VH-VL binders against Coenzyme F420H(2) oxidase (fprA). Designs and how they scored, part 19

Target 1, 148 residues: Coenzyme F420H(2) oxidase (fprA), of Methanobrevibacter arboriphilus (b1a7s3r263to410)
Amino acid sequence: VTIVYDTMHYSTQKMAHEIAEGIMAEGYDVEMFFLHEDERSEIVKSILDSKAIAIGAPTINDEPYPSIGDLMYYLKGLRFERTGIKRKAVTFGSMGGKGGTPASLGKDLGEYGFDVVDTCEVYYVPDEEENKACFKLGQKLVEEAKKI
Short names: E, the ipSAE of ESMFold2; O, the ipSAE of ESMFold2 at other seeds; V2, 0.75 times the mean of E and O plus 0.25 times the DockQ between their complexes.

## First folded at step 10 (VH-VL; framework fv_ponezumab)

Design k1 (from Q6f with heavy chain S57R R63Q; at its last look DockQ between E and O 0.94; V2 from the best seeds 0.00; counts 0 for: pae E 2.4 > 2)
Fold by ESMFold2 at other seeds, look of step 10:
Structure k1 (fold): chain C 148 residues (1-148), chain A 118 residues (1-118), chain B 112 residues (1-112)
Amino acid sequence: as target 1 above (148 residues)
Amino acid sequence: QVQLVQSGAEVKKPGASVKVSCKASGYTFTHYYIHWVRQAPGQGLEWMGRINPSSGRTKYAPQLQDRVTMTRDTSTSTVYMELSSLRSEDTAVYYCARFGYYGSFDYWGQGTTVTVSS
Amino acid sequence: DVVMTQSPLSLPVTLGQPASISCKSSQSLVYSDGNTYLNWFQQRPGQSPRRLIYKVSNLDSGVPDRFSGSGSGTDFTLKISRVEAEDVGVYYCMQGTHRPYTFGQGTRLEIK
């Protein structure tokens, strides 16, 4: 399972970690990618090798980060529907205003050939219940991916 | 409790290699990048490179690119930094540091002194 | 690479008096999320570096409140309101906004 996120702030990074913990609790490996640090081509390679992905970014001024947009554009061009595998996906993120980044990313991934099973968005910092929801989201992602 | 524990001091001759270990505990090893920073005697801090423990991918400082290798072992939660073709100017304390929240190094190893002398 | 320039490089201070360290970057440190990833580290004699301040002005856990950080864009300042004997050491600024991450040259704080 491949997790990709773009934030240096606590909230979205913590959500990514909780989702990863949920996946690992089900006995599966996770490759985590931080867009600020990792190369796009290697992220895409990991996605191609995965049955399930999680993509996250915070909302800033009600729009996604530019680096996430670059990745999403690249994924659009790969025509995942042609692989014969309908990979499972979740999207996540934190917001300080209007929000909506997880839903927007999810819609785009659906158009790119992914089966988006859920989204998760929190205001500012996830509380204990929201952390547990992210953990369970990771578990759900694995459960859905096993159906492939 | 987050800890980064490094291997012990090394004394090397010019032309040799050194491999320093950094064992992580108190957190999920694969969630955080580990960076290496060195400090020559009486000098400032010099960034050497980093590793993504979940993927094993690395990025190195250009001036060290052909001499440094970073690896990890997820089963032991340990990263390694190997510096080859040692020169006297490589005499330094070598630190591993966790790249944590807020774009910063939140935990540092205790340092490993490497002395390169004839 | 982003160049981080500290001044002064050597700072002798009388115990109990304030100290101020400047850090200037060759590029804006404002990241795409609107945050500024400017950090301050303290290295006491014989010890590894310790984070004091993250995101310009936020004190790390366990850091005395006599330390403060300020600044924006390319100009930043670390202040110690009343220097204690334990504050002897080297202080580094560091930027985490641009790859590769870079440090200032360090400011050696000593008691006169």
Scores: ipSAE 0.495, ipTM 0.811, lowest interface PAE 2.3, mean pLDDT 86
Fold by ESMFold2, look of step 10:
Structure k1 (fold): chain C 148 residues (1-148), chain A 118 residues (1-118), chain B 112 residues (1-112)
Amino acid sequence: as target 1 above (148 residues)
Amino acid sequence: QVQLVQSGAEVKKPGASVKVSCKASGYTFTHYYIHWVRQAPGQGLEWMGRINPSSGRTKYAPQLQDRVTMTRDTSTSTVYMELSSLRSEDTAVYYCARFGYYGSFDYWGQGTTVTVSS
Amino acid sequence: DVVMTQSPLSLPVTLGQPASISCKSSQSLVYSDGNTYLNWFQQRPGQSPRRLIYKVSNLDSGVPDRFSGSGSGTDFTLKISRVEAEDVGVYYCMQGTHRPYTFGQGTRLEIK
């Protein structure tokens, strides 16, 4: 399972960690990528080798992070539906205003050939219940991926 | 409590290699990148490279690319930095540091002194 | 690479007096999210660096209120309102906005 996110803030990074903990609790490996830290080609290779992904970004100025948008455009061009497997996906993020980034990313991933099984969005900083929801999101992603 | 504990001091001859360990505890090892930074006597901080512990992928400072190797062992939560073909100018304190929240190094190892002398 | 330039490089200060350290970057440190990832680290004699300030002006946990950070864009300042004996050491600015991350040269604070 491949988790990709681009934030230097606490909130979305914490969500990515909680999702990863949920996946690991089910006995599966996770490769974590900060888009700010890792090269796009390495991230895409990991996604191609995975049956499940999680993609996250915070909302800034009521829009998704531009760097995640670049990755999403690249994924569009790869035509994942042609691989014969509809990979499972979740999206996540934090918001300071209107939000909607996880839903928008999910819609795009669905159009790119992914089966988006759920989404998670929090206001500013995830509370205890929201952390638990992210953990369960990771578990759900694995549960759905096993159906492949 | 987050801790990064490094291996002990080393004294080496020019041309040898050194391998420094950095053992992480108090957090999920694979969630945070580990960077290596060194400090020659009386000098500032020099970034050497980093490793993504979840994947093992690395990126090195260009001037060290040919001599440095970083690896990790997820079963022991340990990162290793190996520097080969040692020179006198490699004498320094070597630090591992966790790349944490807010685009910054939030926890540092205690440092490992490597002395290269004839 | 982004060059971080500190001044002064040596800062002798009378105990109880204020101190000020300048850090200038060769590029804007404003990231795509609107935040500025300029950090300050303190390295006491014989110790590893410790983070003092993140995002220009936010004090890290356990840092005394006599420390403050300010600035924007390319120009930043660390201030100590009243220097105490335990403040001796070297202070580094660091930018986390652009890869690779880079440090200033360091400012050695000494009690005169």
Scores: ipSAE 0.492, ipTM 0.817, lowest interface PAE 2.4, mean pLDDT 86
ESMFold2 (binder alone), look of step 10: mean pLDDT 92; pTM 0.896

Design k2 (from Q6f with heavy chain R63Q, light chain S32R; at its last look DockQ between E and O 0.79; V2 from the best seeds 0.00; counts 0 for: pae E 2.3 > 2)
Fold by ESMFold2 at other seeds, look of step 10:
Structure k2 (fold): chain C 148 residues (1-148), chain A 118 residues (1-118), chain B 112 residues (1-112)
Amino acid sequence: as target 1 above (148 residues)
Amino acid sequence: QVQLVQSGAEVKKPGASVKVSCKASGYTFTHYYIHWVRQAPGQGLEWMGRINPSSGSTKYAPQLQDRVTMTRDTSTSTVYMELSSLRSEDTAVYYCARFGYYGSFDYWGQGTTVTVSS
Amino acid sequence: DVVMTQSPLSLPVTLGQPASISCKSSQSLVYRDGNTYLNWFQQRPGQSPRRLIYKVSNLDSGVPDRFSGSGSGTDFTLKISRVEAEDVGVYYCMQGTHRPYTFGQGTRLEIK
């Protein structure tokens, strides 16, 4: 399973870690990628080799960060709906304004050929219950991917 | 609690290689990048590169690209940095550091002194 | 490579007095996500570096509030409002915006 996120602050990174813990608890490996640190080609290769992905970005002032937009544009060009594999996806993120980035990313991924299972968005920082929800989201992603 | 423990001091001849280990504990090893930074005697800090422990992907400083190799072993939560074709100018303290939540290094290893001399 | 230039390189200071360290980058440190990845580290004698400040002005956990950071674009400052004996050491700025990541030369703070 491939997790990609774009944030340097605590909230979205913490959500990514909790989702990863849920996946790993089910006995599956996770490759985690931070868009600032990792090359797009490595991320796309991991996505192509995966049955399930999680993509996270914060929503601040109701706009996505440019780097996640670049990845999404690249994924659009690859036309995943034309492969023999319908990959499962979740989107997640924290918000500092109205939110909506996880839902928008999910809509885009669906158009690109992914089966978007769920989205998760929290205000600023995840609380204890929201951390548990992210963990369970990881477990759900694996459960859905096993149906393929 | 987070801890990075490095292997012990090394004395090497020019032309040899050195491999320094950094064992992580107190957190999920694959969630955080590990960077390597070195410090020559009386000098400042020099970034050497980093590894993504979840994928094994690496990036190196351009001036070291041809001599440095970083690897990891997820079963032991350990990263390794190997520097080949050692020169006397490679004499330094080598640190591993965790790339933390706020886009910077929040934990550092204790350092490994590598001395290159005849 | 982005060059990080600190001044002064040596900073003798009297206990209880303020100290100020400048860091200038050869390129803007504003990343395309709107964040500025300028960091400050302290290295006490014989110890590993320790993070003081991340993203220009955010104090790391456990760092005394007499430390502060400011600046934008290419010009940044670390301030200590009242220097204490424990502040002796070398201070580094570091940029994480451009690869390869680079450090300033270091500023040695000493009590005079």
Scores: ipSAE 0.549, ipTM 0.819, lowest interface PAE 1.9, mean pLDDT 86
Fold by ESMFold2, look of step 10:
Structure k2 (fold): chain C 148 residues (1-148), chain A 118 residues (1-118), chain B 112 residues (1-112)
Amino acid sequence: as target 1 above (148 residues)
Amino acid sequence: QVQLVQSGAEVKKPGASVKVSCKASGYTFTHYYIHWVRQAPGQGLEWMGRINPSSGSTKYAPQLQDRVTMTRDTSTSTVYMELSSLRSEDTAVYYCARFGYYGSFDYWGQGTTVTVSS
Amino acid sequence: DVVMTQSPLSLPVTLGQPASISCKSSQSLVYRDGNTYLNWFQQRPGQSPRRLIYKVSNLDSGVPDRFSGSGSGTDFTLKISRVEAEDVGVYYCMQGTHRPYTFGQGTRLEIK
């Protein structure tokens, strides 16, 4: 499973880690990519090798981060519906205002050929219940990916 | 409690190689990048490179890229840095550091002194 | 590479008096999320570096409140309101906004 996130902020990174813990609790490996550090080519290769992905970014002024938008545009061009694998996806993120980035990313991924099984968005920082929800989201992603 | 524990000091001759280990504990190893930074005697800090422990992907400082190799072993939560073709100017303390929240190094290993002398 | 320039490089201070260290970057450290990833590290004699401050002005856990950070854009300052004996060491600024991450050359703080 491939997790991609773009934030230096605690909240979205914490969510990514909790999702990863849920996946690992089910016995599956996770490759995690921080868009600031990793090259797009490495991320895309990992996604192509995976049956399930999680993509996260916070909402800034009710808009996604620009760099995650570049990745999403690249994924659009790959036509994942042509790969013969109906990959599962979740989206996640934190917000300080209106929010909506996870839903927007999910809509885009659906149009790109992914089966988006759920989203998770938190206000500012996740509390313990929201951490548990992210953990369970990771477990759900794996359960859905097994159907492939 | 997060800890990064490095291997012990080494003395090497020019032209040899050194491999320094950095064992992580107290957190999920694959969640955080590990960077290597060195410090020559009486000098400042020099970034050497980093590894993504989840994928094994690496990036190195351009001036070192032909001589440095970083690897990891997820089963032991350990990162390794190997520097080959050692020169006297490679004499330094070598640190591993975790790239944590807020884009910064939040935990550092204790350092490994490598001395290169003819 | 972003050049980080510290001044002074040597800072002898009388115990109990204030200290101030300047750090200037060769380009803006504002990241695309609106935050500025300027960090300060302390290295006590014989020890590894330790993070003091992240995001310009936020104290790391366990750092005494006599330390403070300020600045914006390209100009940053670390202050110690009253220097204690344990503050002896070298202080580095570091930018985490642009790859590769770069450090200032260090400021050695000593008690007179």
Scores: ipSAE 0.510, ipTM 0.831, lowest interface PAE 2.3, mean pLDDT 87
ESMFold2 (binder alone), look of step 10: mean pLDDT 92; pTM 0.896

Design k3 (from Q6f with heavy chain R63E, light chain D33R; at its last look DockQ between E and O 0.63; V2 from the best seeds 0.00; counts 0 for: pae E 3.4 > 2)
Fold by ESMFold2 at other seeds, look of step 10:
Structure k3 (fold): chain C 148 residues (1-148), chain A 118 residues (1-118), chain B 112 residues (1-112)
Amino acid sequence: as target 1 above (148 residues)
Amino acid sequence: QVQLVQSGAEVKKPGASVKVSCKASGYTFTHYYIHWVRQAPGQGLEWMGRINPSSGSTKYAPELQDRVTMTRDTSTSTVYMELSSLRSEDTAVYYCARFGYYGSFDYWGQGTTVTVSS
Amino acid sequence: DVVMTQSPLSLPVTLGQPASISCKSSQSLVYSRGNTYLNWFQQRPGQSPRRLIYKVSNLDSGVPDRFSGSGSGTDFTLKISRVEAEDVGVYYCMQGTHRPYTFGQGTRLEIK
């Protein structure tokens, strides 16, 4: 499973870690990518090799939206719908105002050929229940990916 | 508690190579990038590169790219840095550091002294 | 490469007095709006570096509140409101916006 996130902020990074813990609890390995540090081509290669992905970005305006936008544009160009495999996906993120980034990313991924199973959005910093929800989201992603 | 424990001091001759280990504990090893930074005697800090332990992907400082190799072993939670074709100017303390929250180094290893002399 | 220039390089300070260290980058360190990856590290004698400040002005956990950071774009400052004996060491600024990541030369703080 491939997890990609677009923030150095604690909230979205913490969510990515909790999702990864949920996946690993099901006995599966996770490749995690932070867009600031990893090359887009490496991320896309990992996605191509995966049946399931998680993509996260904050809604608040202090992160590089262009970085996640560049990845999404690149994924659009690869035309995943042509592979005949409906890869599973989840989206996640934190918000500081108007939310909706996870839902918007999910809509785009659906158009690119992914089966978006669920989303998770928290206000600023995930609380204990929201951390558990992210853990469960990782478990759910694996359960859905097994159905492929 | 988060801890990075490095291998012991090394003495090498010019032209040899050195491999330094950095064992992580107290956190999920694959969640955080590990960077390497060195410090020549009496000098400042120099970034060498980093590894993504989940994928094994690496990025190196351009001036070191042809001589440095970073690897990891997820079963032992250990990162390795190997520097080849050693020169006297490679004499330094080599640190591993965790790339933590807020995009910076929050935990550092104790350092490994590498001495290159003929 | 982004050059990080610190001044002064040597900073003798009387115990209890303020200290100020300047760091200037050759390029803007603004990665995105609200994200400037300028960090400050402290290296006490014989020890590994320790992060003091991240993203210009955010104090790391366990760092005394007499430390503060400020600045924007290319000009940054680390300030100690009243220097204590334990503050002796070398202070580095570091930029994480541009690759390769680079450090300032270091500022050696000593008690007069």
Scores: ipSAE 0.444, ipTM 0.797, lowest interface PAE 2.8, mean pLDDT 85
Fold by ESMFold2, look of step 10:
Parts: structure tokens; C-alpha cells; sequence
Structure k3 (fold): chain C 148 residues (1-148), chain A 118 residues (1-118), chain B 112 residues (1-112)
């Protein structure tokens, strides 16, 4: 499972870690990519080798974080809808206002050929309950991916 | 309690290689990138490179990229840095550091002194 | 490589007085909106470096609030409002925006 995220402070990174913990609790390894630290080509290669992905970004002033937008545009060009495998996906993120980035990313991924099974959005910094929800999201992603 | 514990001091001859280990504990090893930074005696800090423990992906400083190799063993939560073709100028304290939640190094190993002498 | 230039390189200070350290980069350190990867580290004598400040102005956990960071683009400053004996050591700025990551030369803070 491939998790890709960017973050403003640590909120989306913390969500990514909780999702990863949920996946690992089900006995599966994850490859995690922080967009600042890793090359887009390495991230895309990991996605191509995965049956399941999680993509996350914060919402800044009602707009998606730009670095995820660059990745999404690249994924659009790869035409995943033409592959023989419909990969499972979740989207996640934090917001400080209107929000909506996880839903928008999910819509785009669906158009790109992914089966988006859920989204998760939190206000500012995830609280204990929201951390548990992210953990369960990771478990759900694995459960759905096993159906491939 | 987050800890990075490095292997002990080493003395090497020019032309040899050294492999320094960095064992992580107190956190999920694959969640955080590990970077290597060295400090020659009486000098400042020099970034050497980093490894993504979840994927094994690496990036190295251009000056070192033909001599440095970083690897990891997820079963032991350990990162390794190997520097080959050692020169006297490679005498330094070598640190591993965790790339933390706020986008920089939040925990550092104790350092490993590598001395290169003829 | 991005050159990080600190000034002063040696900073003798009387206990209780303020201290200020400048760090200038040869290129902008803005990675993205809200992400400028300029960091400050403290290295006490005989110890490993310790993070003080990340992303220009954010204090790391356990760092006293007498430390502060500021700046933008290419010009950055670390301030200590009242220097204490435990502050003796070398202070490094570091940029994490461009690879390879690079450090300033260090500023040695000494008590006069």
C-alpha cells in the first residue's frame, strides 16, 4: 500500500501515520512518501506496483495544497482506467475552513480509474477520536484491496 | 522514548570502507526518514544523504554520491551508512538523525567517530 | 549548492543579555506556501545537535520561549531574549528546501 501526502504543519502527516498503523495492524507493509522529500517518479512507481493507495493533503484557505495537485495532474495522464486492475483508494486531509480537499481528490481519482472507498477530513489537528478513525480507514482500505 | 543508537568508533586506513549503523527505537521505524550528517574535527555540519525506511529509497549529497550507500533493515529497525574509498578528510563524527513531524531533524544519534589514518 | 552564511561566527554575550544570529541563504528557501524549510540547531559542548526551531519560527518541543526565529525568503534570524549559562554552544542554521541540504558555518555563543 502506498501513502502519499503533503502537509502544512503536521496534521496530515499524523493522519497518514495513523492510516499506516491501521494497514500494518492488518499485516501489510506500506510505502510512505512525503511529497517534499521524494521524487514524483518514485511515488508513481510505487503507486503502479500497489493495489491500494491513500492520498492526503491539507486545505489552505479553501484550496488544495499545490504539491498534491501536481501529482494528481500526472496521475491523470497515466490513464489508470485502461489498466487491468482497478486499484482501491482513500483520500484524507485536514482543514482550517470550508474544507473539501479529500472529496475533491476522491472525485479526481475516481475519474482516473481508482475505486475510492472512503474519504476522511478533520478540523485543524486530529483529536483522539479522529486518529482512531484514520486507523480504521487504513484497515478498511486493506479489506477492500483484498477483493482484487 | 525515541532513541537512535549508533555503532562504536572506528579507525580505518585510507582506501578502506566503513559501515556505521543506527538503530531506532521508541517509534514506528518506517514512518520517518533517516538522514546522515557528519562533522569533521573543529568544523561545521555536512549533510550526507537520507533514506526512506519504508521504501528503501535514497538521496545523497552530490559530493558523496559515488562513495556513499545507505541501506536499512526493517526487521531490526536499523539504518546503515557505508562510505568507501576513505580519505583523511573523511575523519569526522557521523550522526544519524530522524526527519520528524515538523519537517526537520527532531532526534539525533549519539554520533560515531570515524578516524582515517595511515 | 545553496550557501548558508551565518553572522556573527563568534558571539560573546553577558549573562542575561539578548543575542541575535543572522543566517542568509544564496537562494530562496520557500518550498511552497507556508513551507520554508529553514531550521536552527544548537550543539552544546560534547553533545549531538539539537533542533531548536523548524520552518523559520516554530519552536521545537521543550525549547524555552526565550528563543525565537524570524525571517523570510533568504534572510533569517535566531534571537535569544535573555542568554542563560546553558545556552553556551554552537548554533547552526540549516536549509531543507534544496538538495543537498546545507548548514551555515555555525555561530559560537560564549559567555563573556
Amino acid sequence: as target 1 above (148 residues)
Amino acid sequence: QVQLVQSGAEVKKPGASVKVSCKASGYTFTHYYIHWVRQAPGQGLEWMGRINPSSGSTKYAPELQDRVTMTRDTSTSTVYMELSSLRSEDTAVYYCARFGYYGSFDYWGQGTTVTVSS
Amino acid sequence: DVVMTQSPLSLPVTLGQPASISCKSSQSLVYSRGNTYLNWFQQRPGQSPRRLIYKVSNLDSGVPDRFSGSGSGTDFTLKISRVEAEDVGVYYCMQGTHRPYTFGQGTRLEIK
Scores: ipSAE 0.374, ipTM 0.763, lowest interface PAE 3.4, mean pLDDT 84
ESMFold2 (binder alone), look of step 10: mean pLDDT 92; pTM 0.902

Design k4 (from Q6f with heavy chain R63Q, light chain Y101R; at its last look DockQ between E and O 0.95; V2 from the best seeds 0.00; counts 0 for: pae E 2.1 > 2)
Fold by ESMFold2 at other seeds, look of step 10:
Structure k4 (fold): chain C 148 residues (1-148), chain A 118 residues (1-118), chain B 112 residues (1-112)
Amino acid sequence: as target 1 above (148 residues)
Amino acid sequence: QVQLVQSGAEVKKPGASVKVSCKASGYTFTHYYIHWVRQAPGQGLEWMGRINPSSGSTKYAPQLQDRVTMTRDTSTSTVYMELSSLRSEDTAVYYCARFGYYGSFDYWGQGTTVTVSS
Amino acid sequence: DVVMTQSPLSLPVTLGQPASISCKSSQSLVYSDGNTYLNWFQQRPGQSPRRLIYKVSNLDSGVPDRFSGSGSGTDFTLKISRVEAEDVGVYYCMQGTHRPRTFGQGTRLEIK
């Protein structure tokens, strides 16, 4: 399973870690990528090799981060609907205003050929229950990916 | 408690290689990048490269890319840095550091002194 | 690469007096999220570096409040309100906004 996130701040990175813990609790390996540390080509390769992905970004000024937009454009061009399988996906993120980034990312992924099974969005910093929700999201992603 | 424990000091001759280990504990190893930074005697910090422990992906400083290799072993929570074709200017203390929140290194290893002399 | 320039490079200071270290970057350290990822590290003699400050002005856990950070854009300052003997060492600024992450050349603080 491939997790990609874009943030240097605590909130979305913490969510990515909790999702990863949920996946690992089900006995599966996770490759985690931070967009501003890893090369895009390596991220895309990991996604192509995976049945399940999680993509996250916080909302800045009530809009998605620009660098996650670049990744999404790249994924659009790869035409995943042509691969013969419909990979499972979740989206996640934190917000400081109206939010909606996870839903917007999910809609885009669906158009690119992914089966988006759920989303998780938190206000500012995830609390204990929101951390548990992210953990369960990771578990759900694995459950759905096993059906492929 | 987060710890990064490095292998012991080494003395090498020019042309040899050195492999330094950095064992992580107290956190989920695959969640955080590990960077390597070295410090020649009396000088500042020089970034060498980093590894993503979840994927094994690496990126190296351009001036070192021909001689440095970073690897990891997820079963032992250990990263390795190997520097080949050693020169006297490679004499330094080598540090591993965890890339944490806020675009920063929140934990550092104790350092490994590598001395290259004939 | 983003160049980080510290001044002074050598800072002798009298015990109990304030100290100030400047750090300037060759380009803005404001990230796309609006935050500025400037860090300060302390390296005591014979020890590995230790983070003091992240995001310009936030003290790391266990750092005495006599340390403070300030600045914006490309111009940053680390201050020690009252220097103690344990503060002897080399201080580095580091930018985390741009790849690769880069350090200043260091400021050696010593008691005169």
Scores: ipSAE 0.561, ipTM 0.849, lowest interface PAE 1.9, mean pLDDT 87
Fold by ESMFold2, look of step 10:
Structure k4 (fold): chain C 148 residues (1-148), chain A 118 residues (1-118), chain B 112 residues (1-112)
Amino acid sequence: as target 1 above (148 residues)
Amino acid sequence: QVQLVQSGAEVKKPGASVKVSCKASGYTFTHYYIHWVRQAPGQGLEWMGRINPSSGSTKYAPQLQDRVTMTRDTSTSTVYMELSSLRSEDTAVYYCARFGYYGSFDYWGQGTTVTVSS
Amino acid sequence: DVVMTQSPLSLPVTLGQPASISCKSSQSLVYSDGNTYLNWFQQRPGQSPRRLIYKVSNLDSGVPDRFSGSGSGTDFTLKISRVEAEDVGVYYCMQGTHRPRTFGQGTRLEIK
């Protein structure tokens, strides 16, 4: 399972970690990528080799981070629908206003050939219940990926 | 409690190599990048490179790229930095540091002194 | 690479008096999320660096409130309101906004 996130802040990074903990609790390995640190080619290679992905970004002025948008555009060009495998996906993020980044990313991933099984969005910082939701999101992603 | 524990001091001859270990505990090892930073005697901090322990991917400072290798062992939560073709100017204290929240190094190893002597 | 320039490089201070360290970056440290990832580290003699301040002005856990940080864009300041004997050491600013992450040259703080 491949997790990609774009943030330097606590909130979305914490969510990525909780999702990863949920996946690992089910006995599966996770490759985690921070867009500002890792090469895009390595990220895309990991996604191509995965049956399940999680993509997250916080919202900037009610929009997703620009660099996550660049990755999404790149994924659009890869035509995942031609692989014959409908990979599972979840989206996540934090917000400071209206939000909607996880839903927007999910819509885009669906158009690119992914089966988006759920989303998780928190206001500013995840509380304990939201941490549990992210953990369960990781478990749910694995459950759905096993159906492939 | 998060901690990074490094291997002990090394004395090497020019032309040899050194491999320094950094064992992580108190957190999920694969969640955080590990960077290596060195400090020559009386000098400031010099960034050497970093590793993504979940994927094993690395990035090195250009001036060290031909001589440095970073690896990790997820089963032991340990990162390794190997520097080959040692020179006297490689004499330094070598630190591993966790790249945490806020674009910053929140935890540092205790340092490993490497001395390259004639 | 973003160059981080500290001033002064050597700072002798009388116990109980204030100290101020300047850090300037060659590029804006404002990240795409609107935050500024400027950090300050303290390295006491014989010890590894310790983070004091993140995001310009936020004190790390266990850092005394006599330390403060300020600044914006490219110009930043670390202040100690009353220098104590335990404050001796080298102080580094560091930017986390741009790759690679880069440090200032260090400011050596000594008690007169």
Scores: ipSAE 0.531, ipTM 0.836, lowest interface PAE 2.1, mean pLDDT 86
ESMFold2 (binder alone), look of step 10: mean pLDDT 93; pTM 0.903

